# Ledger of designs, part 5: miniprotein binders against a2bj90

Target 1, 235 residues: a2bj90
Amino acid sequence: MSRSARRKTSALNTVLRVVEVFASIQGEGPFTGTYSVFVRLAGCNLRCPFCDTRYAWSLEAGKPLGVEELVEEIARYEPSLVVITGGEPLLQRHPLNSLVEGLESLGLRVQLETNGILPAPARDEQLWRVYHVVSPKDVPVRVPGAKLHPSWVDYARATGRAWFKFLVANEQHVREVAEYVAKLGIPRSRVYIMPLTPEKLDMKELLELHSRIASLAVKWRLNFSPRLHLLVQLP
Key: E = the ipSAE of ESMFold2; O = the ipSAE of OpenDDE; V2 = 0.75 times the mean of E and O plus 0.25 times the DockQ between their complexes.

## First folded at step 21 (miniprotein)

Design t21 (at its last look DockQ between E and O 0.08; V2 from the best seeds 0.00; counts 0 for: pae E 7.4 > 1.5, pTM E .587 < .8, other shape alone 2.601 > 2.5, placed apart)
Fold by ESMFold2, look of step 21:
Structure t21 (fold): chain B 235 residues (1-235), chain A 83 residues (1-83)
Amino acid sequence: as target 1 above (235 residues)
Amino acid sequence: SPEERRIEELKKILEELKRLLEELKKLGDPEAAKELEERLEWAEYLIKFLEYLGDPLFLRFAERILKELEEYIEEVEKKLEEK
């Protein structure tokens, strides 16, 4: 049986544990402002104190959905972008590749959000072809057990389809990010700094923090990522 | 400062968690002790995280975390009473 036939058979029988599916605006990173459907997968290999999606940490938080059913649900939204997030989506790597295959067959653009602990896609995976926003949690925020897998840098260099996004609160954090990406050989054009926004900041505090981090992005010649959905009060 | 006071309060909570861990070890409940050890490691990370932040804008974040830790201490104390 050919590789294509094996992948189609797997997609028909593959199940994902899904917390939620919803339409919104991509508020972060290179696709900021894009009408998107978000697919939040259950399970995470980290327990970040600043996580705003704690309800997705346990695999049991997700309901089983067949990949074909999920593709049909996503397609009904007519999205400009499908954002796969979670938890950590790569904990469900095999059925995730099947979902990507289904979405690509409909011509849908896909972006994955990952903490980068698990390895980057191999060349023969469907995930190889999609866009990735990688958010390392070892610098500057120093989450225990977080370490960026080195394959993400190789993947980004080989494909041009990965960007690195870092949560920062001040200039010391930005300096640490700059040193980190320089050591790893990640070019500034692939790096975003984003405000570390604790849960339930009010609008004045959100705007002040966005202004501070945006000014630092200009100063350090890094890309700035907003958290646009928070500013416009979308999910 | 309010930030330094908040961090000091978190350190007091850390010491209380350490005290409760020693009490759980005396009771010989290895599953409860492991759970508390994980929360202790998380709390130690959290204190270092907030000290590293050093920014008044994040006081609301510190308040939420402090409340969550205080609630956890109450849960552990109930487990000790049930023994």
Scores: ipSAE 0.014, ipTM 0.401, lowest interface PAE 7.4, mean pLDDT 84
Fold by OpenDDE base, look of step 21:
Structure t21 (fold): chain B 235 residues (1-235), chain A 83 residues (1-83)
Amino acid sequence: as target 1 above (235 residues)
Amino acid sequence: SPEERRIEELKKILEELKRLLEELKKLGDPEAAKELEERLEWAEYLIKFLEYLGDPLFLRFAERILKELEEYIEEVEKKLEEK
């Protein structure tokens, strides 16, 4: 391989397409309330009709950032957690493993947000070591092209570092989630249900929807995920 | 269904917003055009969301949103008549 080809392959493994980097509170899932730096990666393999981050769907919506520079930027916030999100972060799996390695070398905890379509991390990936919140889009929300990859269930059982966060609007959705997780053998303690919210709800509507889904979580013996950032008006 | 009727009302509002956008572009008001583009994108999103989720709770949310969009159309039309 020429020196130019080695530089191109090394650059491809060390550059991420990043939409935004910001500090906030994790509003969702098992880490709700944690002071976090969010890294929103560009590109998604889905086109969910309810997506609140549609601007991240194209890879071109992100700027190319070096992994080393991004690690230094994240570290300046002194985060209790680094949340890697986006469209679908696992579309950038190779440089993402390098990012995780850099962050872990600083003792930073990392959580990935994923739609679970792409395979779970393998044991030789740096991503194997981090926390994962998998948000399936096949159940109950039936997004075209969405299917949970079976390896996420195996990863969850092997590591205890995965949770499953399902978007729900009503009791029928919660029933479908309960049946689905039972069929897959996902432990109920690892299952979160979260309100499926349209954009631009007012605070009264947002609270009504949260109350509805929280009550269903208790009834169905599932964990509840708020959208805390929306309730407290943070990014 | 009530849901289908509300989706059809939203589609009519969407077409009216598109008409007004083209008028604002012709008048050379880029700020008003940008605001209207953001409202259009949101109306298109809401249509797709309601087509996906037929739930009475979400219909009530859509009814509020429809009213706000209708009020905005009236405000824009009035501003266009004054120019």
Scores: ipSAE 0.535, ipTM 0.775, lowest interface PAE 1.0, mean pLDDT 91
ESMFold2 (binder alone), look of step 21: mean pLDDT 73; pTM 0.650

## First folded at step 22 (miniprotein)

Design t22 (at its last look DockQ between E and O 0.60; V2 from the best seeds 0.00; counts 0 for: pae E 9.3 > 1.5, pTM E .554 < .8)
Fold by OpenDDE base, look of step 22:
Structure t22 (fold): chain B 235 residues (1-235), chain A 83 residues (1-83)
Amino acid sequence: as target 1 above (235 residues)
Amino acid sequence: SPEERRIEELKKILEELKRLLEELKKLGDPEAAKELEERLEWAEYLIKFLEYLGDPLFLRFAEEILKFLEEYIEEVEKKLEEK
């Protein structure tokens, strides 16, 4: 490999395309209520119709930020958790491993949000060490091109650091999730159902939907993920 | 139902967007045509998704989709007028 190829590969591993960095409360999944810095990465391999972050779908929607600069920016918030989200963070897998290394070196806990289409972390990746909330888009919402990569089930079994968060609107969706996770051998204790919400719901409608889906979670013996940030009007 | 009517309205708008796509292709704007193709695929999926939801909240999603498609029609029409 020429010196030029090594320099290009090193430079590609140190820059992320970042849409936004902000502090809020983690509103979703197993870390709900945690004071978190959110790093929204640009680019997505899906076009979910119900996506609340459509502006992050293009890689060009993100600004190039150095990993070191981004670590320093995140650290200034003194977060209890760093949430790496976006479109699909694993599209930037190489610099994302460098980011995780930097954050972990500061003793920061990291949680990745992923759609689970791309392979789970390998044991030699820094991403292996972090928490993952996998949000499959094949079940029940059937997003085109969505398919849970089987390695996420293996990663979950091997590490105990993965949870699966499914968007649901009704009891039929909850049934499909229950059948799907049973078929994959995912423990119910690692499964969250979350309300599928239109952006234009009023607070009453949002609460009614949360109540309905939470009741279904109890009925079906699944964990419930709120959209707490929407309920408390945070980012 | 109101939901079924809204789906049929969305399907009509989708057909209009397909017409506009063919016009963009004729004008030789491959980038705009590709962008419209991607948005059409998304819109077609959205309609199917809405049909699958079978929930009253479907109407709210349908309104979001409708707005998205209308805004995009305006963008495409503007691009057609500039050529």
Scores: ipSAE 0.507, ipTM 0.761, lowest interface PAE 1.0, mean pLDDT 90
Fold by ESMFold2, look of step 22:
Structure t22 (fold): chain B 235 residues (1-235), chain A 83 residues (1-83)
Amino acid sequence: as target 1 above (235 residues)
Amino acid sequence: SPEERRIEELKKILEELKRLLEELKKLGDPEAAKELEERLEWAEYLIKFLEYLGDPLFLRFAEEILKFLEEYIEEVEKKLEEK
């Protein structure tokens, strides 16, 4: 490999396309309520009509940031959790592994949010050791092209560091989720159901939907995920 | 009902997107035509999804979808004018 090729590879490995970095509360999934710093990476391999972060779909929406500078910026917030989200963060897999290495060296805990289309981490990746919340979009919402990669189930079984979160609106959706996870062998302790919300709900409607889905979670013996940040009006 | 009217509005937008796809194919822009075809598949899916929900609360997605598709139509029309 020539020196110029190594230079290009090194620059790619140390730079991320970042839409925003901000402090907030993790509002969803197993880490709900945790003081977190969010790193929203640019680019997505889906165009879900109900996405609430459409501004992150294009890679051009992100600003290039060096991994070392980004680690320092994150550390200044003194987070209890670093949430890597996007778009789809695994589109920037190579430099993402470098970011995780830097965060881990400071003892920071990392959670990745992914739609699960791209494969789960390999054992030799830095991402192998972080927590993952996988949000499949093929059940029950059935977004075209959104097939969960089977390696995520293997990864969850091998490591215990992955959970699966599903958007649902009613009991028919919950039944579909239950059948899906049973077929894949995912234990219900790893499954979250979460309200499918349009952007324009008032607070009363938002609370009613949370109550409906929470009651279904109890009935079906599944974990419930709120959208807490919506309820408390944080980003 | 207002919910049925919203779904009919979405179907009219779908028809407009199909007309724009014909224009893109005439201009020989295969990448734009491919992207529009993917959006049409999603729009058809979403109309069926809204009918499946049937709940007036969730038909508010129709307003969000109308806004989303109208913005996309404007982007495609801008690209067509540049050609």
Scores: ipSAE 0.011, ipTM 0.373, lowest interface PAE 9.3, mean pLDDT 83
ESMFold2 (binder alone), look of step 22: mean pLDDT 71; pTM 0.589

## First folded at step 23 (miniprotein)

Design t23 (at its last look DockQ between E and O 0.89; V2 from the best seeds 0.00; counts 0 for: pae E 6.2 > 1.5, pTM E .621 < .8)
Fold by ESMFold2, look of step 23:
Structure t23 (fold): chain B 235 residues (1-235), chain A 86 residues (1-86)
Amino acid sequence: as target 1 above (235 residues)
Amino acid sequence: SPEEIEEKLKELEEYLEWAEELIKFAERLGDPLFLRFAEEILKFLEEYIEEAEKTGDPEKLEEAKEKLEELKERIEELKKELEEKK
């Protein structure tokens, strides 16, 4: 097979199961406020009670899309950031690396959202150069089966391209997060605390919770993450 | 299937313990926000139990259902207590 034919055949075999693609604002973490295209991949290795995207838990919820086709769709939005989320996107690791390669070849900036159970990228993966926001679910909210893979701390230290985001509702939760990150050697500059929000909050309650958690972030010298998309009613 | 059933039961127990922890936080702190968290977890657990019953052991699931109902009653009692202190 010629070099050209090999490339065409390989590209046709690279497929992702995708739940949705849409433009919005990144509402959480270090890139809050950035015009983004979100790519929600199907499948998750957790069943979190507060998950707002339960429709993405099953791989069957996603439709198969070729990576080349997906890159073209994303590029038409002219995003400042491509946010790959899900479910747990690392369940589709191999075709995900192909997607990242395609997006980077167009100069598009990529951020991955992960629960951190599967290992951090290896140096020879395309994901190595991507930004990561890791949301461990074993503290303070202890979701069954949610254990942060230790490679994420090593990756963050080696590359400076990972941050850790924790859902909290009060000061006791913040204390637990502080103890956890200290034990793991995660520097405060890489840690975000974010409001844990149940579904039934009205806008005033939502703002009061944000104010409470932001005040705790200042008190504990941690970064604060809003849930900006909820405050401004974007998807 | 037996291994799958045991895994789901273990997950149910851990979720129930977490829901109870949040109820205890609500009680200790007098903070109704934790009651809203607990209610959401219990709703999730009802759906999770329904899914597990398709492949699970009905007798073992009955214990989880009883615990779930106990926690629902504790939430209602605490709601009344917090409203009286309003």
Scores: ipSAE 0.088, ipTM 0.527, lowest interface PAE 6.2, mean pLDDT 85
Fold by OpenDDE base, look of step 23:
Structure t23 (fold): chain B 235 residues (1-235), chain A 86 residues (1-86)
Amino acid sequence: as target 1 above (235 residues)
Amino acid sequence: SPEEIEEKLKELEEYLEWAEELIKFAERLGDPLFLRFAEEILKFLEEYIEEAEKTGDPEKLEEAKEKLEELKERIEELKKELEEKK
């Protein structure tokens, strides 16, 4: 590799395409209720019809931000958790590892949100050390191109730092999730079901849906994830 | 590229099949929430087809549009049935 190629690769490892940075409460998964800074990265390898962040699908929707600058920005919020989300954060894997290193150096906890299509972190990546909530889009929903990479199951078993969050609308979806996680050998204690919500739900409909899915979670002995931010009207 | 067009058409077909499955599910349950979700998916597919028309194969896109309209009609029929049962 020429000296020019190495300089281009080093510069690419220090810049993220970021859509937004904001403070809120983590509304979903095992960290629900945690005061968090959300870093929404640009670019996604899926086009989910039910995506609430469609504006993040293009890499061009993000602004280029330096990792160091982003770490300083995040730190000013004094977060209890840093949530890396977006379209698909792992599309920016190299600079994301640098971001994680910077955040961990400040003693900040990091949680990644991923669709699980891309391989899980390797042991030599900084991402290996953080928490992951994997949201498969192949079950029970069938988003084109969605397939859970098998390495996430191995990562979950090796580290105990991964959870799987499935969007469900009904008992059939919960059954399909139960069968899927059983087949893959994912422990039920690592599985969350979350309401699949249309964009135009009123608060009554939203609460009713949450109640239905929570009852199904109990029946099927799975963890329940709210969409707490929607319930409390936070971003 | 022709390959990118073919991949997008395949994605469109998979989405139309999924939308049809959602409608059939809404029909079976009589749940207006699922109906609204199916409508949201169909609206997304409409936008997706309109974007694909700029670059795609006209014949396959027309078939996809026809199927989309069929599914919209089924949703509107199901809405009426759910309103009449109230």
Scores: ipSAE 0.154, ipTM 0.594, lowest interface PAE 2.8, mean pLDDT 88
ESMFold2 (binder alone), look of step 23: mean pLDDT 77; pTM 0.712

## First folded at step 24 (miniprotein)

Design t24 (at its last look DockQ between E and O 0.88; V2 from the best seeds 0.00; counts 0 for: pae E 2.8 > 1.5, pTM O .699 < .8)
Fold by ESMFold2, look of step 24:
Structure t24 (fold): chain B 235 residues (1-235), chain A 86 residues (1-86)
Amino acid sequence: as target 1 above (235 residues)
Amino acid sequence: SPEEIEEKLKELEEYLEWAEEFIKFAERLGDPLFLRFAEEILRFLEEYIEEAEKTGDPEKLEEAKEKLEELKERIEELKKELEEKK
């Protein structure tokens, strides 16, 4: 543990375990359609049946990359958005804060995707300034071990930098989400419902499910998130 | 530990309940797409049980395996019923 303090510079000597880095389009949530670089971190604290990135569950799936090296790689893509995802990125919280510092020093906008089990960022973390899309897995999807940490609601109110995204398959699921967010005091403007998709839907089924859930979003006055990358066949 | 084994069994039961809910949606709504969700959960559970057997007592997992097979059979029956209604 280093006690040495740098007056003007954070240490960028930390290492992240990274599964992949790639350019694509953000296909989900409030930044849908944005040219993005994705950084998929290894490790997850859940085992979701519908996870399409099971290869990132084990921390051992990631290769160690230095934060400085990673910042340089990301910058070469000239992204409009850097999306930090995984697994569950907050399992690597300390080096993740160093990565965010490096990216922000270059003026790059950052979004984190999280299942919300670990606490929201503290005010003294670089992650405090990052945009977050929180996907709770305890409603209507009931993954064992999932529970939204209450600090995410407080963080969203304090900063305006968090949105909540829920996987749904039908109107009963949407009703459950609506009741859940109302009880927590999450305003509808911060809530997205998104189609729950099995792995092997054909394009017709995928479009029909999108239409079904989008219609429900209008009916329930919630935001709709597509899975745009699936529709346009991007990673 | 005994507590770890019991927690794994509880998790298996929760996933099985998930799959049953989708089967009920398929029957109630007459929509075979919901069976696709149930099938994906059951495939996940087959892998989950296989991993648990490496470290656990196979006899404690037998009830979960029997329930999984029961749900697979129910899915096949319901597929036939929903196809006849088309």
Scores: ipSAE 0.441, ipTM 0.779, lowest interface PAE 2.8, mean pLDDT 88
Fold by OpenDDE base, look of step 24:
Structure t24 (fold): chain B 235 residues (1-235), chain A 86 residues (1-86)
Amino acid sequence: as target 1 above (235 residues)
Amino acid sequence: SPEEIEEKLKELEEYLEWAEEFIKFAERLGDPLFLRFAEEILRFLEEYIEEAEKTGDPEKLEEAKEKLEELKERIEELKKELEEKK
């Protein structure tokens, strides 16, 4: 391989399309309450009706940022966790592995948010080492084109570093989640249910919905994920 | 391509079915939350149809528009019924 081909392949693996970088509290999943830097990557392979980040669906919504520059920007916040989210972060898998390598070299913990359509990390990827919260969109919200890749179940069993977060609005949705995870052999200890929230809920409606879904989580013996950031009015 | 249009139309049909499911939940439970979900889906479908029209107007888009209007009418009727019960 010529020196020119190595430089082109290295350059493609060192640039991410980033929508935003911000510090907040992780509001969702197993790391709820953690002071985190969020890296929202551009581009999504889904069009979820209830997506709160529709502005990230296009790759063109992101600015090209170098991995080294992005690592330096993240490090300035002194985060307890780096949350990589977006549309779908795994659409940028190659430069994302380089980002994870850079962040881990600084001793930073990394958590990925993914819809689980794309394959789980392989053992040779830097992404293998990080935490993953997989949010399937095939159950109970049947988003077209959504299907959980089976490798995420295997990854969760092999590493202990994956959890599954499902959006639910009622007891029927919770039942469908319980059946789905039982069928796939996902341990209940790795399953979170989270309120599906429509746009423009007031705080009273939001709290009532949280209370309802939390009670269902207890009844169905599942973990509950709040939308803590919405409850405390953080980004 | 015609195949891409057919796939998008199938996706649109699946979203319409999902909107109808939320309307049925609202009707059955009397819970205005499900109306809010249905309205959000319908608004998304409006945007989706408008984008699809720019790429080609197949006959199935008209069927989807007709179904969208039917679902909007059902939401407005159900809103009135929920207001009268208050």
Scores: ipSAE 0.397, ipTM 0.744, lowest interface PAE 1.5, mean pLDDT 88
ESMFold2 (binder alone), look of step 24: mean pLDDT 77; pTM 0.714

## First folded at step 25 (miniprotein)

Design t25 (at its last look DockQ between E and O 0.87; V2 from the best seeds 0.00; counts 0 for: pae E 3.3 > 1.5, pTM O .731 < .8)
Fold by ESMFold2, look of step 25:
Structure t25 (fold): chain B 235 residues (1-235), chain A 86 residues (1-86)
Amino acid sequence: as target 1 above (235 residues)
Amino acid sequence: SPEEIEEKLKELEEYLEWAEEFIKFAERLGDPLFLRFAEYILRFLEEEIEEAEKTGDPEKLEEAKEKLEELKERIEELKKELEEKK
């Protein structure tokens, strides 16, 4: 084994705590409909009542996986998009940057999903160049402890690689979102509203909520995000 | 920890406010779907209270538990009212 080969292997021995890796369709936000591999990282800094993935809240819910092994696993799916999600992926920021480096070296496009509490990527991070969908949880439904870090707005302006997605149930919520984004200087073209779904809706109720929120998106000139994976019964 | 209990109480109060707002929407709009939002939040709160009692002083959580029960009763009242309007 050469010293160069040992160094490359050692540099890729960074470990992530991963809850699951699976192929599906990105069902939300600007990349809706894209064939994707999802990497769900363990740990979250919030306890949202409407969270679909409560099983990822604890860091101990994840199994340790080496970054090199994870990149190889992801690549075998031949995804059009790699979606890094969780819990809150930025809790594992250091090894996450290593994963992004490996994925980008293979030409794979990466999107991060974050609640925006932790700061946006710095210019010298690998995460600086990936796409981000930021879901602030302090409006309209105010999750305790949630606060959008102001660096995300600066990052979005500097790079054009961030969008902001908000869960809403009615027009009052949409009004609150519109006021919030106006105060922060976030342009409408970067804003998505998405149906807030209580647990255990049947398909008729789910479609009615989608129709209600989509109509409001048109009325308020905001982008609409479905929860497409729920409508088509994919994970 | 006293600090952890005080933080949890603030969290519970915010979630109770959300549930109450959804109940008000159900009442104003005559739409029982908003009661399902409120119920979902209240189920989450029951879990959070149970967890907090394992590491804290259950007596300090009594106000949140009382409010939770008040909202559950109001939801059941409104369900009956809305079903009778059918």
Scores: ipSAE 0.379, ipTM 0.750, lowest interface PAE 3.3, mean pLDDT 88
Fold by OpenDDE base, look of step 25:
Structure t25 (fold): chain B 235 residues (1-235), chain A 86 residues (1-86)
Amino acid sequence: as target 1 above (235 residues)
Amino acid sequence: SPEEIEEKLKELEEYLEWAEEFIKFAERLGDPLFLRFAEYILRFLEEEIEEAEKTGDPEKLEEAKEKLEELKERIEELKKELEEKK
C-alpha cells in the first residue's frame, strides 16, 4: 500500500461524525449520577418510534471531527466518565476504537451506549476494555430490524463490563424481560429496567411512572434505571 | 425497489401491532398512560406512511392507513370510556 493510501485509511479511521459534545450527569444505568461528558455520534441502524434523539439518525446530522481534537475537547471538561452515545455508536467502530485509545491514554473512563444489534467488541479492539450498556430493542418492545447480537452475552460473561437496559411500560414488559434474560443466561444483577416514556409527560406523570417501574424492579428483583436527567431537568 | 417496499410495509405492520398492544393495555388496565403510548406510536406511523407514499405502492399503503384510522377511532372510544369512569 502506498504512503498516500495509508494516509487516507488513517484519516478515515481518525474522523467521527459527531452531533454534539456536552457535559451533564449520567441519568441512566449503572453509572447514574456520574459527572459525564456525552459524545453523541451520528447515524443509527434503527428507527425507534420512542427515540428522544431522532436528530442523530442521519450520518449527515453529525459534523466530521478528528479523534485528537475530540479527545482534547472532552479532556477540558475533566469528566469522571466519558459516555459515547448517539444513534448507534458502533456504526463508526473504527474511528471509535481510536477515540477510546486516546481517552484511555489520559486515564479517562469510557462507557458506550449501544442497541446491541452490532457484534460486541473483539479482544483486539480498544472497545473491549470499556464499559457497555446494551439497550436491546427486540424485548419487550420489538423495533423492526432489532435483534440482540448473541456476542454481547458472551462479552458480558467474559469481562463483567456489560449491562443490559430494557425499556418497560408495565408488569407484562417486566415479565417478558425476566423471561428473555433467563433464556439468554444473563444474570439479573446485570439487568436494568427503565421507564418507557411517551412524549410530553409532565413532572407528576413522569414521577408516577418512575415509581411504578421502580416498584416492579423490586418485585421482579431487577435493577432500576431512572431517567434522572429528565427528573432533574439536565441534558 | 419492490423488496424495499415490502420491508417498509412489514415495518409499518409491526408498529401498528405495537399501537394495538398499548390500546389493549389501556383497556385492560384502565390506565390512560397507555393511550398516550399508542398515540405516540400512531403519530410516528403517520410520519412513516407519509414518507412511504413518496416511493411506495399506493395499494399496500392504503391497508396501513385503514388500520391506522381504525386504531385512532379505538383510541378515541377508549378515551371516552375512561373519562366516563372517573
Scores: ipSAE 0.508, ipTM 0.800, lowest interface PAE 1.2, mean pLDDT 89
ESMFold2 (binder alone), look of step 25: mean pLDDT 78; pTM 0.726

